# VH-VL binders against RNA-binding protein 26 (RBM26): the designs that were tried, part 4

Target 1, 75 residues: RNA-binding protein 26 (RBM26), of Homo sapiens (Human) (q5t8p6r532to606)
Amino acid sequence: TKLELRKVPPELNNISKLNEHFSRFGTLVNLQVAYNGDPEGALIQFATYEEAKKAISSTEAVLNNRFIKVYWHRE

## First folded at step 16 (VH-VL; from i06 with heavy chain W101Y F102W)

Design n02
Fold by ESMFold2, look of step 18:
Structure n02 (fold): chain C 75 residues (1-75), chain A 120 residues (1-120), chain B 111 residues (1-111)
Amino acid sequence: as target 1 above (75 residues)
Amino acid sequence: QVQLVQSGAEVKKPGASVKVSCKASGYTFTDYYIHWVRQAPGQGLEWIGEINPSGGSTKYNQKFKNRVTMTRDTSTSTAYMELSRLRSEDTAVYYCARDHYWEPYGMDVWGQGTTLTVSS
Amino acid sequence: DIQMTQSPSSLSASVGDRVTITCKASQSIDYSGESYMNWYQQKPGKAPKLLIYAASNLQSGVPSRFSGSGSGTDFTLTISPVQAEDFATYYCQQSYNLPWTFGAGTKLELK
């Protein structure tokens, strides 16, 4: 249920900005900015797999920025 | 085979509008932005704007402020560009081109172009 | 807007030559270590054809005699050796920021 963001500009890599975009796909249960020591990284966790799948399947630019990448998070 | 096929040549008077179509085939239409680019006779290339067919969001070159509208119909895999209040300076070949949503790595497939002539 | 300055505006060459076309962006077009610069070839009466993306990557189906290099603001397209089918106009284009912008073009002519 976890998605990993890469290439997030530091000025957009904050809880309010990421919540603004990702809450439209479902309920967020975890949101970590600067994930794993990467100032351009973030972790987004939805309540369900289907919500996460909806978010990663979207071709909509994250925060109107085409350079931000969304991946499935893998442990 | 991946294709973008555009509507035919148009002749218009100043002040009129034109709507050019761009039909996509051979790929998943909603995976690619559609861009519109024009080229006046003997001149270089000028970006007009883009549409993301998934959701229909658009961005336009401010040079065309309030004169351009881009739409799409996902059921027919067709993008459209409408240019209003035409001037003689709008005489050009108009291209549609696709660009994969994942990375803005340029426009890998182009339509054949639509010639627009604007004259009295 | 990011201005793309190409040089030269035209160039004469023979089949077998090595040619170099340059493009300078008015600001860096790099994002996270990648350069968002693309090169197109256009022949008269035809749509542009993508040759190089992200500064140095060959588009599928493009011959390896085409190569791209550069980063930041300074970019180069090289054709070596030039073939008869390569006489055309070449455009650089940045996809870093909207509006997307093109260089003015470089016409490669048979000497």
Scores: ipSAE 0.580, ipTM 0.901, lowest interface PAE 1.6, mean pLDDT 93
Fold by OpenDDE, last read:
Structure n02 (fold): chain C 75 residues (1-75), chain A 120 residues (1-120), chain B 111 residues (1-111)
Amino acid sequence: as target 1 above (75 residues)
Amino acid sequence: QVQLVQSGAEVKKPGASVKVSCKASGYTFTDYYIHWVRQAPGQGLEWIGEINPSGGSTKYNQKFKNRVTMTRDTSTSTAYMELSRLRSEDTAVYYCARDHYWEPYGMDVWGQGTTLTVSS
Amino acid sequence: DIQMTQSPSSLSASVGDRVTITCKASQSIDYSGESYMNWYQQKPGKAPKLLIYAASNLQSGVPSRFSGSGSGTDFTLTISPVQAEDFATYYCQQSYNLPWTFGAGTKLELK
């Protein structure tokens, strides 16, 4: 249910913007910016696997930025 | 096997419109942006615009913003570019090309081109 | 818009030569450690063919005699050794920002 973002510009790496973008895919239960000390990283957790899958399967550019990448989070 | 096949040559009068098609095959159509690029006779390449994989977003070169419309049909794996209010300067070969949604690493597959001639 | 200044506009070479084409962007096209510069080859009557992406990555199926380098604003395409089939026009293109923009092209001719 967790996705990890990379290459998020710091100016876009905030709770408000990420919440706005990813809430369209489901219910966010956790959202952390600058995840793991990476100013361009973020952690997003959805309520369900299906929601997370929907998000990561989207071909839409995150925050209209094609450089932002979405990965499954590895524990 | 991966290819983009475009519609045939067009001859139009100034002020008319043209709609060029680009049919994709051999790959997952919805994983790629479609770009349109033109090339006037003896000239370089000019980017016209893009349509994202879902077709829900288009972005056009400001030069064409008010005259170009890009669409795509998933059911037929076909992309379209319509250019209106044609002028002689629009005479060119028009190319469609794909660009994977994952990274903007350029256009790796191109259509064969569609020649548009605009003359009175 | 990002202007791409490509040079030279034309050059002559012989088979076996080493040729270099340069492209300068009006602003940096780097993003998070990568440079979004692409190079294409175009032969008369044909669509462009992608050679290099992200400044230095060889597109699948492209001969290793083609190489790309550079970062920031300055980029180079190198062909070595030039083969008979390499005489064509080459274009640089940035995919960093919209609109995508191309260099004016470099025509590589047989000496």
Scores: ipSAE 0.872, ipTM 0.958, lowest interface PAE 0.6, mean pLDDT 97
Fold by OpenDDE, fold request of step 20:
Structure n02 (fold): chain C 75 residues (1-75), chain A 120 residues (1-120), chain B 111 residues (1-111)
Amino acid sequence: as target 1 above (75 residues)
Amino acid sequence: QVQLVQSGAEVKKPGASVKVSCKASGYTFTDYYIHWVRQAPGQGLEWIGEINPSGGSTKYNQKFKNRVTMTRDTSTSTAYMELSRLRSEDTAVYYCARDHYWEPYGMDVWGQGTTLTVSS
Amino acid sequence: DIQMTQSPSSLSASVGDRVTITCKASQSIDYSGESYMNWYQQKPGKAPKLLIYAASNLQSGVPSRFSGSGSGTDFTLTISPVQAEDFATYYCQQSYNLPWTFGAGTKLELK
């Protein structure tokens, strides 16, 4: 249910913007910016796997930025 | 084989409109942006615009001043570019090209081009 | 818009030569450690063909005699050794920001 963002520019790496973008895919239960010491990183957690799957499968550029990448989070 | 096949040559008068098609095959159409690039006779390449994989977003070169409209039909794997209010300087070969949604690493597959001639 | 200044506009070479084409962007096209510079080859009457992406990555199927280098604003395409089929026009292109923009092209001719 967790996705990891990379290459998020600082001006876009905030909870408000990320919430706005990812809420379309489902219910966010956790959102962390500057995740794991990476100022360009973020952690997104959805309520269900299906929601996370929907998000990561989307071909839409995150926040209209094609450089932002979405990965499954590995624990 | 992966390919983009464009519609045939067009001859138009100034003020008219043209709609060029670009049919994709051999790959997942919805995983790629479609770009349109033109090349005037003996000139370089000029980017016209892009349409994202879903077709929900288009970005155009402002040079065309709202004369261009890009669409795509998932059911037929076909992209379209319409250019209105044609002028003589629009005479060029128009190309469609794909760009994977994951990373903007350029256009790796191109159509064969569509020649547009605008003349009175 | 990002301007791409490509040089030279034309050059002559012989088979076996080493040729270098330069492209300068009006601003940095680097993003998070990568440079979004692409190089294309175009032959008369044909569509462009992608050679290099992200400044230095060889597109699949492209011969290793093609190489790209550079970062920031200055980039180079190198062909070595030049082969008979390499005589064509080459274009640089930035995919860092919209609108995407191309260099004016470099025509590589047989000496």
Scores: ipSAE 0.873, ipTM 0.958, lowest interface PAE 0.6, mean pLDDT 97
Fold by ESMFold2, last read:
Structure n02 (fold): chain C 75 residues (1-75), chain A 120 residues (1-120), chain B 111 residues (1-111)
Amino acid sequence: as target 1 above (75 residues)
Amino acid sequence: QVQLVQSGAEVKKPGASVKVSCKASGYTFTDYYIHWVRQAPGQGLEWIGEINPSGGSTKYNQKFKNRVTMTRDTSTSTAYMELSRLRSEDTAVYYCARDHYWEPYGMDVWGQGTTLTVSS
Amino acid sequence: DIQMTQSPSSLSASVGDRVTITCKASQSIDYSGESYMNWYQQKPGKAPKLLIYAASNLQSGVPSRFSGSGSGTDFTLTISPVQAEDFATYYCQQSYNLPWTFGAGTKLELK
């Protein structure tokens, strides 16, 4: 249910902007900016796997920035 | 076989419009941006704009912003570029080309080009 | 817009030569340690063909005599050894910022 973002510019790496983009795919239950000490990283957790799958399958640029990458998070 | 096939040559008068098609085959159409690039006779390459076929979002070179419209039809895997209020300086070969959405690593497959001649 | 200054505009070479073409961007085209520089070959009457992407990666099906290098603002395409089929025009292109922009081209001619 968790997605990991990389290469997020620090000025875009905030809760309101990430929520603006990702809430269209489903319900966000957790959102951590500057994840794991990386100012360019974030963690996004959806309520369900299908919502997370919809988000990672989207080809839409995150926050109009084609360099921001979305991965499945693996513990 | 990955392929982009464009519509045929066009001759237009100043002030008219042209619509060029670019039909994709051999790959998942919605995984690739379609870019349009033109080349005037004896000149270099100029980027016109892009469309993401998944949602249809577009970005245009500001030089063409009020004259260009890019669309797509996902059911036919076809992208379109319409250029309006044509001028003689628009005489060029127009290419479509694809670029995978994951990384902007350039355009790996190009159409054959569509020649547009604008003459009074 | 990012301006791409490509040099030389033209050069002559013999089969077997080593050729270098340079491209300078008006600002850095690096993002998170990757350079968004691409190189194309174009023969008369044909569409451009991608040779090198992300500064140094060889596109599938392109011979290993082509190579790219550089980062930041300064980039080089090298052809060694030049073969008869390599006489063409070469373009650099940045994919870092919109609008995407190309160098003016380098025509490689048989000496």
Scores: ipSAE 0.646, ipTM 0.914, lowest interface PAE 1.3, mean pLDDT 94
Fold by OpenDDE, fold request of step 20:
Structure n02 (fold): chain C 75 residues (1-75), chain A 120 residues (1-120), chain B 111 residues (1-111)
Amino acid sequence: as target 1 above (75 residues)
Amino acid sequence: QVQLVQSGAEVKKPGASVKVSCKASGYTFTDYYIHWVRQAPGQGLEWIGEINPSGGSTKYNQKFKNRVTMTRDTSTSTAYMELSRLRSEDTAVYYCARDHYWEPYGMDVWGQGTTLTVSS
Amino acid sequence: DIQMTQSPSSLSASVGDRVTITCKASQSIDYSGESYMNWYQQKPGKAPKLLIYAASNLQSGVPSRFSGSGSGTDFTLTISPVQAEDFATYYCQQSYNLPWTFGAGTKLELK
């Protein structure tokens, strides 16, 4: 249910903008910016696996930025 | 074989509109942006615009002043570009090209081009 | 818009020569350590063909005699050694920001 973002510009790496973008895929239960010491990183957790899968499967540019990448989070 | 096949040559008068088609085959259509690029006779390449994989978002070169409309049909794997209020300066070869959604690493597959001639 | 200044506009070379084409962007086209510069080859009556992407990556199927380098605003395409089939027009293109923009092109002619 967790996705990891990379290459998020600092000006876009905030709770408000990430919530706005990813809420369309499902319910966010956790959202962390500057994740894991990476100022361009973020952690997003959805309520369900299906929601997370929907988000990562999306071909739409995150926050209209094609350089932002979405990965499954590995614990 | 991965390919983009465009519709045939068009001859139009000034003020008219043209709609060019670009049919994709041999790959997952919905994994790629479709771009349109034109080339006037003896000139360089000019980017017209893009349509994202889902077709829900388009971005156009403002030079075309709202004269261009891009669409795509997933069921037929076909992209379309319509250019209205044609003028002689629109005479060019128009290309469609694909660009993978994951990274903007250029346009790796191109259509064969569609020649548009605009003359009175 | 990002302006792409390509040089030279034309050049003549012989088979076996080393050819260099440069492209300068009006602003940096780097993002998070990568440069979004692409190079294309176009022959008369044909669609452009992608040669290099992300400044230095050779597109699949493209001969190794083609290479790209550079970062920030200054980029170079090198062909060495030039082969008979390489005489064509080459274009640089930035995919960093919209609208995508091309250099004016470089026509490589046989000397």
Scores: ipSAE 0.873, ipTM 0.958, lowest interface PAE 0.6, mean pLDDT 97
Fold by ESMFold2, last read:
Structure n02 (fold): chain C 75 residues (1-75), chain A 120 residues (1-120), chain B 111 residues (1-111)
Amino acid sequence: as target 1 above (75 residues)
Amino acid sequence: QVQLVQSGAEVKKPGASVKVSCKASGYTFTDYYIHWVRQAPGQGLEWIGEINPSGGSTKYNQKFKNRVTMTRDTSTSTAYMELSRLRSEDTAVYYCARDHYWEPYGMDVWGQGTTLTVSS
Amino acid sequence: DIQMTQSPSSLSASVGDRVTITCKASQSIDYSGESYMNWYQQKPGKAPKLLIYAASNLQSGVPSRFSGSGSGTDFTLTISPVQAEDFATYYCQQSYNLPWTFGAGTKLELK
């Protein structure tokens, strides 16, 4: 249910911006900016696995920035 | 075999429109942006715009805004570019080219080009 | 728009020579330690062919006598040694920002 973002420019790494983009895929239940001490990182949690899978499978640029990467979060 | 095959040469009058097709084969069509690039006779390369075939989102060079439309048909793995209100300066070879969505590392496969001649 | 200034516009060389083509971007095209500079070869009547991506990476199937270097705003393509099949026009291109832009080209001619 959790996705990890990397290479997010700090000026785009905020709750309102990330929510704008990721809400199209489902219901967000958690969103942490500057995740794990990384100003370019974020954690996104969806209500369901299928919503998270839809988000990570998308080839559309995150926040119109082709350099932002989306990964499955691994504990 | 990965390839992009474009529609044939076109001759048009000023004020008309043209629609060029670009049929992809040998790869997953929705994993690659399709870019359109043109080259006027004796000139360099000029980027026109791009389409992401997965969702159909487009970005256009502002030079062509309001005259260019890019579309795609995922069922036939075909991208299209339509250029309207043609003028003589639009005479060029038009290329489609693919670019993998993960990293913008340039265009690794190009179509053969479509020659457009705009004349009275 | 990012302007790509390519030099020289044309260059004569003999088979066996080492040639260097330069490209300067009007602003940095680096993101997270990678430079989004690509190089293409184009022969008359043919589509461009990708040679180098991300400044220094050789595209699959391209001979190792082609190499790229540089970062930030200053980039070079080197061909060493030049072979008969290398006489063509070469373009640099940035893929950092839209619109994507190309250098004006460098025509490599047989001396």
Scores: ipSAE 0.646, ipTM 0.912, lowest interface PAE 1.3, mean pLDDT 94

